# VH-VL binders against SUPPRESSOR-OF-WHITE-APRICOT/SURP RNA-binding domain containing protein 1 (SWAP1), part 4

Target 1, 142 residues: SUPPRESSOR-OF-WHITE-APRICOT/SURP RNA-binding domain containing protein 1 (SWAP1), of Arabidopsis thaliana (Mouse-ear cress) (o49570r267to408)
Amino acid sequence: LPADVAMELNGVLGNLNGTKESIKSAKIWFMQRSPFAPALAEALRDRVFAMDDSDRQMHIVYLANDILFDSLQRRTNLHEFDNEALAFRPILGSMLGRIYHFPQNKEENQSRLEKILQFWASKEVFDQDTISSLEKEMKSGP

## First folded at step 17 (VH-VL; from j3 with light chain N53D)

Design g4
Fold by ESMFold2, last read:
Structure g4 (fold): chain C 142 residues (1-142), chain A 120 residues (1-120), chain B 107 residues (1-107)
Amino acid sequence: as target 1 above (142 residues)
Amino acid sequence: QVQLQESGPGLVKPSQTLSLTCTVSGYDFTDYYIHWVRQAPGQGLEWMGSINPRGGQTSYNQKFKDRLTISKDTSKNQVVLTMTNMDPVDTATYYCARDLFFGQYYFDYWGHGTLVTVSS
Amino acid sequence: DIVMTQTPLSLPVTPGEPASISCRASQSVSSYLAWYQQKPGQAPRLLIYDASDRATGIPPRFSGSGYGTDFTLTINNIESEDAAYYFCQQYENFPYTFGEGTKVEIK
């Protein structure tokens, strides 16, 4: 990541709160930097691992969801993953697993993560094999 | 059976404070944001703001930010709109509406609305 | 703020015929657009979300289309009970904004 993009990301993540407005603003920022999507996705995963607050961790998942859905609207081939889907695929399993096993608000977070994963399946953000793999990775230990 | 119901005064004097309550039932209160939307007579709808039912974080249309407070009482399944310094132009039907905790930004259920008239 | 312009503002209709309502955004909203039906004294009813997806329980005669700035709600085979106000709502960016509404009346 160029140093200026990394600094901007730190600011964007610091402004994430529990409002949909903050999530949407962060998604807009992210999509303006689509060429950096793989590195940005890894940074989001790393930030989740660094956090001690499961509510803040979940906000990053909601951001990831908004990015993936926005990217889905731009998919040129319904059978091929778009740029953002490809960028997030390798990091989502570990990111979700970190939150799934986090002790704060565990039961509620697990329920919400399962709902999000089912939503991705129903909208075909990822194929069924990928959804199954993500679910297995999410539920396994850290 | 999902229900949202607005309640509060139908008449408020200018400069007074309005307090409206949205009471919800038939679903898990913590899974949905509650939004307030109003409609002045003969006018379109205007989004006012929202509250996260879990963490209590609020977002306000900048137009109202200095007068509007949205709060919640999880134990009562209630969200309260408080708006200070009411003016006759604030006469409207006020609705609460919900959207899901992630990814969805349209309202699948609304309350029936409550008319608030601001006059002396 | 994203301005939503609806046309027409008033739409007389004949039962059995199709009708269309247009909603134009002042900038792209991608597919982030919903349509609502509102009868006097009642809550708005969600018809269409994400530009073209029909909400649960909505009859197939209602359909939505469009992407970006230009959107259409189509009501095929108008029924007398379809007389109502219809609004679009964008949710691409905050604040949420709504179209002015279209009054559909049986002529």
Scores: ipSAE 0.801, ipTM 0.900, lowest interface PAE 1.0, mean pLDDT 91
Fold by OpenDDE, fold request of step 21:
Structure g4 (fold): chain C 142 residues (1-142), chain A 120 residues (1-120), chain B 107 residues (1-107)
Amino acid sequence: as target 1 above (142 residues)
Amino acid sequence: QVQLQESGPGLVKPSQTLSLTCTVSGYDFTDYYIHWVRQAPGQGLEWMGSINPRGGQTSYNQKFKDRLTISKDTSKNQVVLTMTNMDPVDTATYYCARDLFFGQYYFDYWGHGTLVTVSS
Amino acid sequence: DIVMTQTPLSLPVTPGEPASISCRASQSVSSYLAWYQQKPGQAPRLLIYDASDRATGIPPRFSGSGYGTDFTLTINNIESEDAAYYFCQQYENFPYTFGEGTKVEIK
């Protein structure tokens, strides 16, 4: 990532405080920088791994969800992965796995993550094979 | 069944503080954000603010930020709205409504609303 | 703030005929637009979300369309029970904002 984008990301994530407003703002920021989607997605994963707060970890997942859903809404071909879906696919399994196995609020977060995966499946953010792969990776853990 | 119910005084004097409570039932309290929306008589809807029951983080409409506080009582499954310096223009039906902890920013369930009249 | 403008504000409709309500946003709200029905003395009820998705339990005669700034709620084959106020809501950005409301009256 360019230094300026990385700095901005840090600020955005710093302001990600559990309000829906902060999540939506972060999503908007992300979508405005779609060319960096792969690097940004990786950065989000890395942030999740660096966090020791399960709520903050989950906020990143909510952000990812909003990004993916927003990108889905903008797809020209609903049956083809969009830019953001492609960016997140390789990192989501490990990201979700980190949270799924994180001791703090484990049971609740596991339930929420499963709901999010189901949502992605139902909305066809990812195909069923991808969802199954993500779920497997999530439950296997990092 | 999902239920949201507003409660509080129906009459408030000018300059006094309004306190309303939203009591929720029929679902996990932390799975949905609680929002306050008001509607002046014969008027449209106005979003006031929201709270994340998990953690208690709040967002406010800037219009109300200086005199509106939203808090929660997890033990009671309640969200409380406190609004200071009430004025007759604040006369409205006040609703609490929910949206899901992720992905949802529209309100699938609303309380019945409670009319608050600000008058001397 | 994003301003939502509804037209018309009053809409008389004959039973069996369709009704269309427009909601225009002052800036793009993508598909983050919901429609609510509110009958007298009642709280709003969710009809449509994400511009075109029908909420659970909502009859198929209710439909939503649009993207960006222009949205339409359509009530096909309107029934007497559809007499109500209808509101649009954008949730593209905070604060959430609503349209003025449209009063649908049955002739």
Scores: ipSAE 0.927, ipTM 0.959, lowest interface PAE 0.4, mean pLDDT 96
Fold by ESMFold2, fold request of step 21:
Structure g4 (fold): chain C 142 residues (1-142), chain A 120 residues (1-120), chain B 107 residues (1-107)
Amino acid sequence: as target 1 above (142 residues)
Amino acid sequence: QVQLQESGPGLVKPSQTLSLTCTVSGYDFTDYYIHWVRQAPGQGLEWMGSINPRGGQTSYNQKFKDRLTISKDTSKNQVVLTMTNMDPVDTATYYCARDLFFGQYYFDYWGHGTLVTVSS
Amino acid sequence: DIVMTQTPLSLPVTPGEPASISCRASQSVSSYLAWYQQKPGQAPRLLIYDASDRATGIPPRFSGSGYGTDFTLTINNIESEDAAYYFCQQYENFPYTFGEGTKVEIK
């Protein structure tokens, strides 16, 4: 990941503040750097693991959702993973699991994560086998 | 049944402060942003701003930033719009509308609107 | 701001016939466009979201199409109850902006 892109990402994530405007701005920034999607997705996961505030962690999940949905809207074959879906698939299970088991606001966060996963299933962001795998990873115990 | 209802004064004098309340029911208040949108007579709709009902974070259309405040009272399922220094050009029907906590960005439910007239 | 231009502003219709309303964006909004219906004295009603998806409870005679800058709401087999104000909304970028609206009236 180039040092200037990493610096910009840190600023973008610092500006996530629980508003839809901040989430959309971050998504727009991310999509302008689509060739870096695998490294950026991994950095988002790493940031969630480094955080000790579940509200901030959830903001990153909402960002991931917006990225995946934007990518889905550009997909011409629903059953072929697009660039961003491919980039996020390997890191989503652990990212969601970190938050699912985080003690702050645990029940609310679990409910919201389940709604997001169901949304991805219903829109076929990922195939059913992938959704099932993500759910298992998310719920796996420590 | 999801409901949003605007309430407040129908008449405000120029330079006064407007306060409108959006009261919601039929859903979990904390799962939806509340947005304010207005429509002047014979004009299109104009997005004013929104509030996250969980954390209270607000986003404002730059046009109104200097005089618009949006706040909430979670225990009453209410969101309040406050706008200072009202002018006759602000005469409009004011709506509240909701938007899910993730994704979406469009409004699945709106209130019926409340007409606010600004005149001497 | 993204300007949404809606045409026509007034649309007389005959029951049983199709009608369409156009919404043009000043720059691409991808598929991030919604259509709403509003009857006098009532709350706006979501018809179409994401350019072409019907909201819950919306009859199939309403359909949306388009991508990028040019969008169309089509009402097939107009019914008298379809007389209303219709407007589009873009949500590609902030601030959200709306078309000026189209008043649909029975001829």
Scores: ipSAE 0.852, ipTM 0.916, lowest interface PAE 0.7, mean pLDDT 92
Fold by OpenDDE, look of step 17:
Structure g4 (fold): chain C 142 residues (1-142), chain A 120 residues (1-120), chain B 107 residues (1-107)
Amino acid sequence: as target 1 above (142 residues)
Amino acid sequence: QVQLQESGPGLVKPSQTLSLTCTVSGYDFTDYYIHWVRQAPGQGLEWMGSINPRGGQTSYNQKFKDRLTISKDTSKNQVVLTMTNMDPVDTATYYCARDLFFGQYYFDYWGHGTLVTVSS
Amino acid sequence: DIVMTQTPLSLPVTPGEPASISCRASQSVSSYLAWYQQKPGQAPRLLIYDASDRATGIPPRFSGSGYGTDFTLTINNIESEDAAYYFCQQYENFPYTFGEGTKVEIK
């Protein structure tokens, strides 16, 4: 990840405060930098692993959801993964797993993460096999 | 059953402060953001601001940023709107509405609304 | 702010006929567009979200279409109970903004 993009990402994540507005703004920034989607997705995962606040962790998941949903809406073929979906697929399991097993607000966030996975399944962000794999990895933990 | 209900004074004098309460029931209070939307008589809808009931973080329409405050009371499943320096132009029906904590930015449930008249 | 412009503002319709309401955004809102129905003395009710998805419990005669800047709400086979105001709302950017509203009247 270029140094300038990394610096901007830090700023964006610093402003990610749990408002819908901050999540939307972060998504827009992310979508404008689609060539770096794989590296950015990895950076988001790393941030989740580095923070000790379950609410802030969930905010990153909300951001990921908005990114994935936005990219879904832009697909030319709904049955083919888009650039962002491909970028997030390899890191989402571990990201979700970190949160799923995090002691703070554990039960509540487990329920929310399950709802998010169901949403991705229902909207076909990922195919059922991928959803099952993500769920398995999430519940197994990092 | 999902229910949102606005409550507060129906009459406010100019320059006074309006306080409205949105009480929610029938679902987990922290699973949905609460928004305030108003509608002047015979006019369209105007988004005012929102709050995340989980952490209390707020977003405001810049139009109201200097005199609008939104807060929450988790123990009562309530969101409170406070707006200072009320003017007759602020006469409107005030609604609270919800959207989901993720993936939803539209409003699936609304309160009945409460009419607030600003008059001397 | 994104400005949402509805046309027409008043739409008289004969029962059984279709009604079409247009909503134009001052800039692209992708598919982040909702439609609401509001009857006198009532709160708005969600009809359509994400431009074309029908909300739960909404009759099939209501449909939404469009992407980017131009959107349409279509009500097929208008019924007397459909007399109401209809509003579009964008949620692409903050602040959320609504159209002026269209009054659908039954002739």
Scores: ipSAE 0.887, ipTM 0.947, lowest interface PAE 0.5, mean pLDDT 96
Fold by OpenDDE, last read:
Structure g4 (fold): chain C 142 residues (1-142), chain A 120 residues (1-120), chain B 107 residues (1-107)
Amino acid sequence: as target 1 above (142 residues)
Amino acid sequence: QVQLQESGPGLVKPSQTLSLTCTVSGYDFTDYYIHWVRQAPGQGLEWMGSINPRGGQTSYNQKFKDRLTISKDTSKNQVVLTMTNMDPVDTATYYCARDLFFGQYYFDYWGHGTLVTVSS
Amino acid sequence: DIVMTQTPLSLPVTPGEPASISCRASQSVSSYLAWYQQKPGQAPRLLIYDASDRATGIPPRFSGSGYGTDFTLTINNIESEDAAYYFCQQYENFPYTFGEGTKVEIK
């Protein structure tokens, strides 16, 4: 990531406080920088791994969800992964796995993550094979 | 059965503080954000603010930021709206409504609303 | 703030006929648009979300369309019970904002 984008990302994530407003604001920021989606997605994963707060980890997942859903709405072909979906696919399994097995609020977060995966499946953010793969990776842990 | 219910005084004097309570039942309190929306008589809907019942984080419409506070009582499954310096223009039906903890930014359930009249 | 403008503000409709309500956003809201029905003395009820998805329990005669700035709520076969106010809501950005409402009256 360019230094300026990385710095901005840090600011955005610093303001990601669990309000829906902060999540939506972060999503808007992300979508305006779509060319960096792969690097940004990786950065989000890395942030999740660096966090010791399960709530903050979940907020990043909520952000990822909003990004993916927003990108889905912009697809020209609903059956082809969009830029953001492609960017998140390789990092989501490990990201979700980190949270899924995190001791703090474990049961609640597991339930929420499962609901999010179901949502992605139902909206066809990812195909069923990808969903299954993500779920497997999530449950197997980092 | 999902239920949201607003409660509080129906009459407030100008300059006084309004306190309303939204009591929720029929679902996990922390799975949905609670929002306050008001509607002046014969007018449209106005979003006031919201709270995440899980962590207590709040968002406010800038219009009300200086005099609106939203809080929660998890033990009672309640969200409380406090608004200071009430004025007759604040006369409205006040609703609480919910949206899911992720991905949902529309309101699937509303309270019945409570009319608040600001008058001397 | 994103301004939502509804037209018409009043819509008399004959039973059995279709009704269409428009909602225009001052800027693009993508598909982050919901429609609510509100009857006198009642709270709003969700009809449509994400511009075109029908909420659970909502009859098929209700449909939503649009993307960006222009949206339409259509009641395909109006019934007497459909007499109500209808509001659109954008949730593209905070603060959430609503249209001023459309009163649907049955002739």
Scores: ipSAE 0.927, ipTM 0.959, lowest interface PAE 0.4, mean pLDDT 96

